# Designs tried in a protein design chat: miniprotein binders against q96jn8r1131to1294. Part 84

Target 1, 164 residues: q96jn8r1131to1294
Amino acid sequence: TLEFLENHGKNILLSNGNRTATRVASYNQGIVVINQPLVPQLLVQVRIDFLNRQWTSSLVLGVITCAPERLNFPASACALKRAAWLLRGRGVFHNGLKICEKFGPNLDTCPEGTILGLRLDSSGGLHLHVNGVDQGVAVPDVPQPCHALVDLYGQCEQVTIVNP
Below, E stands for the ipSAE of ESMFold2; O stands for the ipSAE of OpenDDE; V2 stands for 0.75 times the mean of E and O plus 0.25 times the DockQ between their complexes.

## First folded at step 7 (miniprotein)

Design T42
Fold by ESMFold2-Fast, scan of step 7:
Structure T42 (fold): chain B 164 residues (1-164), chain A 93 residues (1-93)
Amino acid sequence: as target 1 above (164 residues)
Amino acid sequence: SDALRLFFEARRIIEEGGDPEEALKKAKEAFELFIKEGNLEFAAFTAVVIVELLKKLGKDPEEIKKWIEIAIELAEKAGNKLFVRIARKLEKE
């Protein structure tokens, strides 16, 4: 079953059988990674449980292609550069570059209760799902193996893995 | 959850340099609710926060020792190896 890895950002506390991640301090150091590679057709879903309106930006999610089990996590997912394809705000980012201007909803405005999903299609395209609705291909031809990542940045202080 | 709300309120007070007595009161209330909920991970972490606040406030050494013991026990019960290390480190400080 899907769980968050015990290797995570230093401000994270895992609970609920490693299925709930909470950022317990500050606004950063909140990266968590799913314990299994994101293989084609696997839908990984997280629910936004708690938002702190003190901060401007919010949750980032995406994939990394480096091995996460012994990774020294940076303060934010944006620092992962070449290893990461990230959905942040309304954009898609890779290696410090915005590769898509507007994709899906603005993640900085998703309310508590929103369920966000990541899935690879058979061609290696990364899809975002929002409350069960496929938003389309955010990133084509993602290198394998890759791992689903959530950065509990800014407003987003808690997420929980949601099984189908 | 009331427990999480109180926990985050205590943390905000600490981060903004507010009244540590107010933070301690909210942390203790959060702790009681986490215990009632059976949330051992947050109960353990909240106990660590309580120890840090008690030390900062120069509270009774016996009260500090009691909360260190609570933090260690709950971290062990939660099976969280990081929290066991953190709690045992508090014992040595």
Scores: ipSAE 0.169, ipTM 0.590, lowest interface PAE 5.0, mean pLDDT 86

Design T43
Fold by ESMFold2-Fast, scan of step 7:
Structure T43 (fold): chain B 164 residues (1-164), chain A 93 residues (1-93)
Amino acid sequence: as target 1 above (164 residues)
Amino acid sequence: SDAYRLFFEARRIIYEGGDPEEALKKAKEAFELFIKEGNLEFAAFTAVVIVELLKKLGKDPEEIKKWIEIAIELAEKAGNKLLVEIARKLEKE
């Protein structure tokens, strides 16, 4: 069963059998990681449960290739300078550097109820799925093992893991 | 769950600058439901929200103190270190 790891950003509260993550303070310190590696064909999905429009940016999701179980998470995922491929707004970021200006929908404007998915294809390409629709390859040739990460940043204060 | 719906409605009212009395009513209803469901973590978190609303509304200091005690007790019973830290900070603010 897919769950969020017990190691997470300091503002996170896990509930619902570690399948729901809630950011209980501020706008940051909200990184969560899925409890098993993102292996090819595994589709990891989260639903946006609650958005606080007081903040300007929203959730970030992607993968890290370092072991997450004892990682000291920074305040935001975009501060990760190593081993991180992230989708934020319309951009794709590698280790804090924007490598694609416009990919998929704008994550800052996805409404409550949106289901976001991450999947590796058989060639190691990282795909974003939005409400079941494959957006294409955001990042080719992701090194393995890698782990799916969600940063409950800004507007996004709660997500829940959902099965396909 | 109605508890989660009421909780998020209360927080949405706060964030949008709506009626804090309406937010407090919904937060208290959510609290009762979380207690009934045995969801101690969200009961504790809701008690924190209730304290913030009571302070915003300038309610009786003794009522505020009681809800701080409730938040701390529930956070401790839940065994959640983050919620204990958040609830104890309410005593200092």
Scores: ipSAE 0.346, ipTM 0.684, lowest interface PAE 3.0, mean pLDDT 88

Design T44
Fold by ESMFold2-Fast, scan of step 7:
Structure T44 (fold): chain B 164 residues (1-164), chain A 93 residues (1-93)
Amino acid sequence: as target 1 above (164 residues)
Amino acid sequence: SDALRLFFEARRIIEEGGDPEEALKKAKEAFELFIKEGNLTFAAFTAVLIVELLKKLGKDPEEIKKWIEIAIELAEKAGNKLLVEIARELEKE
């Protein structure tokens, strides 16, 4: 079954059988990665459990194409170089650069209880799902293998993996 | 969760350089609620924070030692290897 990897950002505490990730300090150092590659048609979902609206930005979702088990994570996912495709706010980012200004709902405004999903289609397109609704292709032709990540940045202090 | 809310309030006070006595009170309340909920991982981590606050406040060394033992025991029971390492480091400081 799906779990977060024990290799994660230094401010993360895993609980609930490694299915719940909590950022226990600051606003950053909160990257977690799913323990299995994101293969076509696998839907990986997380629920937003706890938000601190003192911060402006919120969680980031995406994929990395490098091996995650021994990776030294930077303070934020957007600092990853050469290997990351990320959704932050309304933007789509590749290796720290914004490549699309407006995609899907604003992730900085999703309330507690929101379920966010990542899925690859058969053509390698990365899809975002929000509360069960497919938002469409955020990133075409994602290289494989790739691994789903969540950056518990800013407002988002806890997420839990949920089954479809 | 009231436990999680109290934990984050204690953490915020620490991060903003507020009153460590207030942070300690909230951390102890959070600890009791995490134990009641069976959340051993957060109970252990909250015990780590309690130790750090007791040290900052110059509290009784025997009270500090008691909370270190609690943190280690709960981290082991929770099966969280990183948290066990964090708790054991408290003995060396």
Scores: ipSAE 0.242, ipTM 0.668, lowest interface PAE 4.4, mean pLDDT 87

Design T45
Fold by ESMFold2-Fast, scan of step 7:
Structure T45 (fold): chain B 164 residues (1-164), chain A 93 residues (1-93)
Amino acid sequence: as target 1 above (164 residues)
Amino acid sequence: SDALRLFFRARRIIEEGGDPEEALEEAKEAFELFIKEGNLEFAAFTAVVIVELLKKLGKDPEEIKKWIEIAIELAEKAGNKLLVRIARKLEKE
């Protein structure tokens, strides 16, 4: 059973059997990580439950290749300088460097109810799924093991893990 | 949910320096709705917010103690270790 890890950003409150993550304060300190490695063909999905349009940017998602259970999370996933591949807005980032200008939809504009998925293909390519539609390979050759990460940044105040 | 929207309204009032009496009323309403929904984690956390507002407003120490006890009980029922630590810290303040 997929859950969010108890180790998370300080503004997160987990509920619903650790399947719902809510950021209860401010706009940052909202990183959560899935409790199992993202193995090839496993589709990890989260639904956007609550957005606060007071903020400009929204959630970030991606993968990290370091062990997450005791990791000291920074205030924002974008501050991760090692072992991180992130999707933010329309960009793809590796260790703080933008490696693609425009991939998939703009994550800053996805409405409540949007289901976002992460999956590795058999060649190690990281795929983004939006409402069940595969957007293609965002990052090739992701090292394993890796772990799915969601940063409830800015507008995104609640997400829930959803089964395929 | 209606409870979650009221909770965030109370938090925005607090964070923007609005009327703490208004925030307290929103938080109490959110608490009742979280209880009705069976959302023990948010009921516990909302009770923590209520304690913070009661202290800020200089309300009756007996009312503050009651809400601390509610927060601890609900956090324990929820089985959330972080919430239990947060709620129990209120006893030591």
Scores: ipSAE 0.343, ipTM 0.751, lowest interface PAE 3.3, mean pLDDT 88

Design T5
Fold by ESMFold2-Fast, scan of step 7:
Structure T5 (fold): chain B 164 residues (1-164), chain A 93 residues (1-93)
Amino acid sequence: as target 1 above (164 residues)
Amino acid sequence: SDARRLFFEARRIIEEGGDPEEALKKAKEAFELFIKEGNLEFAAFTAVVIVELLKKLGKDPEEIKKWIEIAIELAEKAGNKLLVRIARKLEKE
């Protein structure tokens, strides 16, 4: 059902029917986007498969509200200056500006095997799920349509889409 | 150790400006293990990395050609259209 789009960061290799994304070079250029909009009933989940522990920071999760099929991705998701709401470390960021200092667990320290989920509630609130546990609303009133994004940055070199 | 660890070690050596001969050795070891595991996508991509390293080291053109053919064949067997395009681009570089 759910797949990563074939438009992605240049260091990404998709495999397993476009359900596994691997960053095969460097620490950046690892943005992937889910192939359909994040609608209120949809829970998008990815599992952290492989961490390169020689890097210090790790993956970024979030949503973008621009069309991803032809987007020219920057080196990191945090360089997106328009239409992006991102979770990095413990922070919540909108277009590169920190809008919340401490939300949920530290994404830089999640181990291999962690399942991270994104879901919109009926009021447009973006929720983070960690190993099946809803962390609450990270971002209220996300504009729609929006698309789930994972940036395989730093430590995180492989993720796989996991069904509920 | 598994094929993935060797692959990422080879890539890390390349990125840090280490010994490209050491990177090539680890990439070839990773390739053999990916073949044994039946992981055709990673085997194909590892062959692409091997081609890039062989070119940087100025290795025998016939060895380079052999690895290009391996990369294309494995990418096709994997059914990964993007990987086939990446592998075929090696013939034009």
Scores: ipSAE 0.014, ipTM 0.332, lowest interface PAE 7.2, mean pLDDT 84

Design T6
Fold by ESMFold2-Fast, scan of step 7:
Structure T6 (fold): chain B 164 residues (1-164), chain A 93 residues (1-93)
Amino acid sequence: as target 1 above (164 residues)
Amino acid sequence: SDALRLFWEARRIIEEGGDPEEALKKAKEAFELFIKEGNLEFAAFTAVVIVELLKKLGKDPEEIKKWIEIAIELAEKAGNKLLVRIARKLEKE
């Protein structure tokens, strides 16, 4: 079954059988990772449960290619300078460098109830799904193995893993 | 902050399947320091962690109830709506 790993950012509290992640303090230290590698045909989905409009930016999601079980997570996923491909706002980032200016919807404006999905296609392309709708290939040729990551940054204070 | 260091040490022990009594000792120490520092948000968060440890250790239901009440009160004082919700959910299981 899909769960969040017990190794996570310092401000995270896991509940609901490790399927709900809540950032209980501040705006950062909110990285969580799914408990198994993202393999082709696996659709990993999270629902935005709670947004705090005190903050201006919101959640980041993507993949990392390093082993997450013992990783010391930085304060923000965007501080990852190695082995990270991230979707933030409308941008696509590789190791902190913006590689695409505009992809999919603006993640900083997705409302509560939005379901965000990550999936690898048969060619290793990373897809974003928004409320079941495939947005296309955000990143081609993602190295394997890779792990789905959600950063509960800024506005986004709670997400829950959603099964189809 | 010594409070923050102790809090993360307690959480790390829990996550790695270490001694929950050691984790509880560190969490209680962190709690007292957060109260002293006026960090109500982390004091409330630490009280939630203490409740989870007490349940894991099979401690007295009245002690568990006391810490749930502490968590709710501090979360409310901190103005953290999600943390209030989490603490109240602990009351209902």
Scores: ipSAE 0.015, ipTM 0.412, lowest interface PAE 7.2, mean pLDDT 86

Design T7
Fold by ESMFold2-Fast, scan of step 7:
Formats: C-alpha cells, sequence, structure tokens
Structure T7 (fold): chain B 164 residues (1-164), chain A 93 residues (1-93)
C-alpha cells in the first residue's frame, strides 16, 4: 500500500496510517516522499485537504531520483538540484532551472479538494493528472528508479494519499 | 474539520505573538475534538503544543506534568516514532 516515508521534512506530522501529511509549523520544511518507487503505470494521487491563504505560493510536486530513506531534506524542494524534477506554480523545474514556462493549471491556485496525480508512461514521461484529467507529459525521459515527492510549501498545509 | 481549524488558529496566534491564553483555549478545544475523532497523532501533537503554552504562561508544574504524560501516552498509542521522541523530550526539558 502507498504511504509517506517516515523520513520527511521536520515540520511534517504523518497520520492516518502515514497516508496523511500535515505541515504543523511555518511555511517550509514540508517535503514528503511516497514509500514505493514510481514505476510505469502506477498512478500516485494526493488530495489537497487544507490551504492557509496567508501564504502566496503553494505546493510543489514531482520526482526525485536519489534514495529518499536517509536523505537530509532541505527547507524547500526547490533547493533539491540535479536529482529532482518539480512542478511549481505554472512551471516545470530541473536543477533550479525552469524548463517549461506554463504547464497545466497554476498549482498556486488549486482549491481544497483538488486531487493531483503523478504517473510515468512506458517511455519514462512524467504525467500530471488534475482531478482525473491527464495534463500530458511534463518531463520526458525521467531516470529510474524515481520517487514521487510532495512539498507542502506555503499555502498547502495538508495532503492525503487517495487511491484511484 | 473543526479540530484542524482550531489547531491552526492556535498555531497562528503563537506564530504571530498573540495572546497565549487564547491559543491555549483553542489548543485544548482542538485536543478534545481530535480525541473524539480518534486522531491520536494530532491529539498527541496538540498535547505537546499545550505543554509549551503552559510553560510560557508559567502555569502549575503539576498541570504541565499531566499534559506531558498525556502527550507520551497518545504518541505511544499512535505508534508514531517521531511523536514519541518529541513527547519524551518534554520530560527532559
Amino acid sequence: as target 1 above (164 residues)
Amino acid sequence: SDALRLFYEARRIIEEGGDPEEALKKAKEAFELFIKEGNLEFAAFTAVVIVELLKKLGKDPEEIKKWIEIAIELAEKAGNKLLVRIARKLEKE
């Protein structure tokens, strides 16, 4: 079964059998990683449960290719370089560089209840799903193995893993 | 969830340097609702927050000790290793 790893950002509290992640302080230190590699055709989905509108930016999601079990997480996912492909706001990022200006909806404006999904296709393309709708290939040729990551940054203070 | 709303309101008051008595009231209300919902992880963490607020307010050492015991018991019941570590650290502070 899909769960968040016990290794996570220091402001995270896991509950609901490690299926719900909550950031309990500040706006950062909120990185969580799924316990299983993102293999082709596996759809990993999280629901946005709680947004705090005092912050302007919101969650980041994507994949990392380094082993997450003992990783020292930085304050934000955007500090992960060379090992991460991230969806933030309207952009796609790798190694701190914006590689796509506008992909899918603006993640900073997704409301509570939004279900966000990550899936690899058979060619290693990373897909974003929003409320069940495939947005297309955000990142081609993701190295494997890779792991799905959510950064509960800014507005996004709680997410829950949901099954398809 | 009303419990989560109250928890976040208490945290906001703390982070903004507001009235710690108001934060304590909201934290205690959140705690009771988390217990009622069976959310042991948040009940345990809210008990930790209550301990920190009681210390800041200079409340009765026996009340503080009681809430430390509650935090430890709930963290153990939740089976959350990080929460157990956090709660047990309160005994040594």
Scores: ipSAE 0.151, ipTM 0.590, lowest interface PAE 4.6, mean pLDDT 86

Design T8
Fold by ESMFold2-Fast, scan of step 7:
Structure T8 (fold): chain B 164 residues (1-164), chain A 93 residues (1-93)
Amino acid sequence: as target 1 above (164 residues)
Amino acid sequence: SDALRLFFEAKRIIEEGGDPEEALKKAKEAFELFIKEGNLEFAAFTAVVIVELLKKLGKDPEEIKKWIEIAIELAEKAGNKLLVRIARKLEKE
């Protein structure tokens, strides 16, 4: 059973058996990590439950290759300068460096109800799925082990893990 | 969760500048469901939202005080330091 780790950003409340994450304050300190490593064939999916359009940017998702159970999370995933591969807006970022200008839909404009998925293929390529549709390889050759991360940043105040 | 759905419906009404009486009704219903579920964190957070709505509606100061006390008590029982800080700030307003 997939769950969010109890180690998370300080503004997060977990509920629904640690399957729903809610950011209860501000716009940041909202990083959550899935409790299982993202291994090939595993599809991890989250649904956007609530968007507060007071803020301009929205959720970030991706993978980290450091151990998450005791990590001191920064205020935003954007502050991760090591061991991080992130999808933000339309861009793909590795350790803060933009490596792709336009990949998939703009995450800042995905509506409530959108289901976002992360999956590794057999060659270690990281795929983004949007409402069940594979967007292709965002990042080739992701190091293992890696862990799926969601940053409830800005507009995105709640997500829930959805089974495939 | 029906409680979470009702809670975020109440928040949506607040954010859109809708009817605060409708938001209050949904928040109170969500609160009762969170209590039944034993979700003390969200019960405390919902009580905070209820206080904000009661203030916005100009409701009886004694009703506001009762809900502040509920929010603090539940946050303390939940052992959540962030929620205790949020709830206690309500006393100073």
Scores: ipSAE 0.093, ipTM 0.523, lowest interface PAE 5.5, mean pLDDT 86

Design T9
Fold by ESMFold2-Fast, scan of step 7:
Structure T9 (fold): chain B 164 residues (1-164), chain A 93 residues (1-93)
Amino acid sequence: as target 1 above (164 residues)
Amino acid sequence: SDALRLFFEALRIIEEGGDPEEALKKAKEAFELFIKEGNLEFAAFTAVVIVELLKKLGKDPEEIKKWIEIAIELAEKAGNKLLVRIARKLEKE
């Protein structure tokens, strides 16, 4: 039942029943959003399928609190400002500011086949899961409703939704 | 995926202003692999790329027309509204 929304960044092509997202041009305009709100205990997972080493940075994961159905997506998730809490590289970002220096693995170096997951705990804490391992709370007390977001930025040219 | 690798190689050649015949060869190989995989969305989009390359190379209008028809049919079969729109626009050009 989990799919990427048909509203997405302009460089995205959805396939595999809207469960695979591919960026088919450039390095940006690659934001996709899961079709259901991220409610407590729902684990949303994506697998990194294809990386292009021409680019230096890679995928961004997080949550967005604005309604995604008719949103005009910016070139990168970082431009979403107050509406987004994002994991990029080793950092956690909100409103264009780095709010945590070192959390989880470096997303810019995760290889093809890595499975990345997002989950809210019962207290509204956002967790990152890497290959099934809970990295802990990246962002406490996320406003709800919120939606899981993947920005296929830079190196990351394809991801696929994976069921737990 | 070999199909994706060939596809991105074709796009890179186009973006860098390389040999469009080489790009066309790789795009056609990628297309056949996407068809074998049942990846209709990428087969359709690759057909769009093939049309643009055929136009750039000044190829036979009949060959261009065939690939436009392929792109439209595959986009419709895939049920992807964006791809149908993109493929239909080729018909208007």
Scores: ipSAE 0.094, ipTM 0.571, lowest interface PAE 6.0, mean pLDDT 87

Design V1 (at its last look DockQ between E and O 0.89; V2 from the best seeds 0.00; counts 0 for: pae E 3.2 > 1.5)
Fold by OpenDDE base, look of step 8:
Structure V1 (fold): chain B 164 residues (1-164), chain A 83 residues (1-83)
Amino acid sequence: as target 1 above (164 residues)
Amino acid sequence: SKEDLAKKLIELYKKALELVEKGASEEEIRKLLEEVVKIAEELGDEYLIDFAKLALEEFEDGDLDDLRYYIELALEYAEELLE
């Protein structure tokens, strides 16, 4: 089953069989990684459970291609300097650098209850799903194996892995 | 205003980069980066705060390449906020 790894950000508390991640302090230190690597046609989804509107930014969603069990997570996904492809706001980032200006909906404005998904296609393209709708290819060729990463950042205080 | 603070933050980052290239004193550069942290905190923007703290940390560690990296990320982000 899909679960968040025990190796996570310092402000994260896992519950519900490690399917729910809650950031219990501050606005950062909220990175979590899903245990199973993404394989073609596997749709991994998380639901935004709670937002704290005192903050401005929201969750970051993406993938890492390094071993997640050994990763020393920084306070924010934006500090990942290698092996990271991230969706933040409407942008796509690779190792911190913006590689796409405008993609999909603005993650900073997704309301509670929004279900966000990641899926690799047969060509290695990483797709974003929003409430079950394929938004297209965010990253055309992602190295494999890779793991889905969620940064509970800013407003986003809780997410839960949900089945398709 | 927040706009003024963002502009000031950008100005200080650019100055910091200039001083780094000129081989200015560590104390002078440190003061600029610390001021950026304060401005970011006053702005209350999460990413600007994180970038500022990361930049300062990299500087203190003597990694100028990573310092430049985070300043550039911060500048890009701050400029987008002003658009």
Scores: ipSAE 0.753, ipTM 0.905, lowest interface PAE 0.6, mean pLDDT 95
Fold by ESMFold2-Fast, scan of step 7:
Structure V1 (fold): chain B 164 residues (1-164), chain A 83 residues (1-83)
Amino acid sequence: as target 1 above (164 residues)
Amino acid sequence: SKEDLAKKLIELYKKALELVEKGASEEEIRKLLEEVVKIAEELGDEYLIDFAKLALEEFEDGDLDDLRYYIELALEYAEELLE
C-alpha cells in the first residue's frame, strides 16, 4: 500500500492512513515523499484536492535519489541541492537548474481533481501522467533507487494518493 | 512596476555577489540582502521570497557557498520571470 512517509515538511499533516497530505500553514514547508522506491512500471498517482488561490505558484513533483526517511527538508523542493529532478510549472529542473524549458501542461494551472502520476519506464525514463495521459519522458536515465516526491507549494494545500 | 522591482532585485543580487568576492564588510552585504527580501515581499512571488530569506539565513550562518547557491537560484528564477 502506498503511503506518504512520516518524515515530511513541518507544515504537513497526514491523514486517511497517511494517504492524504494537507499543508496547514503558510505556502511552503510542504514536501512529502512516497514510502516505497519508484520502481520501473510502478505508477504513483496523487489527486489535487484543494487549491488556495491566495497564492500564485502550485504543486511541484518529481524524484529524489537520496534516502528520504531522515532528510531535513528545505522550505521548497526547488531549494534541494542534491539528487533531485523536479517538475515545476512547465519546466524540468535538476538540483535547481532548469534542464527543459517546456514539458507537459503548466502545473501551476492544474485544477482541483487533477490526477498527477509519476512512472519509470524500462529504460529509466521518468514519465509524467496527467489524468491518465502519459506526457512522455521528462527525465531520461534517472538513477535508482529513487523516491517520488510531492511539494504542496503555494496554491496546493491538499493531495491524496489514488490507486490506478 | 513589477518588472522594475524584479530588475532591481537582480541588480542587488549581482552587487551582493561582487561584494562577497571582494571581501567587503558584513554590514554592507547584509543591507543588500535585507533589501532583496523587502523587494521579494513587495513582488509577492513565493519563490523569490523563499530564496531571498534562505540566502540571508546562510549569510548570517557564515555559509557563503549556500549563500551563492540560493542567489544563483533566485537569479535564474527572476530572469525567467522577466521573459
Scores: ipSAE 0.686, ipTM 0.833, lowest interface PAE 0.9, mean pLDDT 90
Fold by ESMFold2, look of step 8:
Structure V1 (fold): chain B 164 residues (1-164), chain A 83 residues (1-83)
Amino acid sequence: as target 1 above (164 residues)
Amino acid sequence: SKEDLAKKLIELYKKALELVEKGASEEEIRKLLEEVVKIAEELGDEYLIDFAKLALEEFEDGDLDDLRYYIELALEYAEELLE
């Protein structure tokens, strides 16, 4: 079953059989990684459970290609300058640099209850799903193996892994 | 205004990059980076705050290549906010 790895950001508390991640302090230190690499036909979905509108930015979704078990996670996903492809706000970022100005919805405006999904297609294309709707290919050729990453950033204080 | 603060932050980052390339004093560079953190916190934008704090941290660690990296990311982001 899909779970968040025990190696995570310092402000994360895992619960619900490691399927729920809660950021319990500040606006950052909230990186979590899914324990299984993405493979074709695997759809990893998380539900936004709780937002604190005190902040303006929100969660970041993406993938990393380095082995996550031993990583020293930075305070924020924006500091990942290698081996990372991230969806932030409206944009797609590779190693901190914007590679696509606008792809899917603005993640900073997604309300509580939104279900966000990531999957790879057989060509290594990274797909975003929003409430069950495929948004298309965000990144056309992600190296494998890679792991799904969520940064409970800013507004986002809790997410739960949900089944498709 | 918030626009004026963002423009000031961009000015300070550009000055910091210049001083780093010239090998200017540690104290002058630190003072600029600390002012950038203060302005970022006043603006209240989480990414501006993160980039400012990362830049200062890398400077304090002596990681000048990483300092330049985060300053350039911050500049790109701040310029997009002004659009």
Scores: ipSAE 0.298, ipTM 0.688, lowest interface PAE 3.2, mean pLDDT 90
ESMFold2 (binder alone), look of step 8: mean pLDDT 85; pTM 0.806

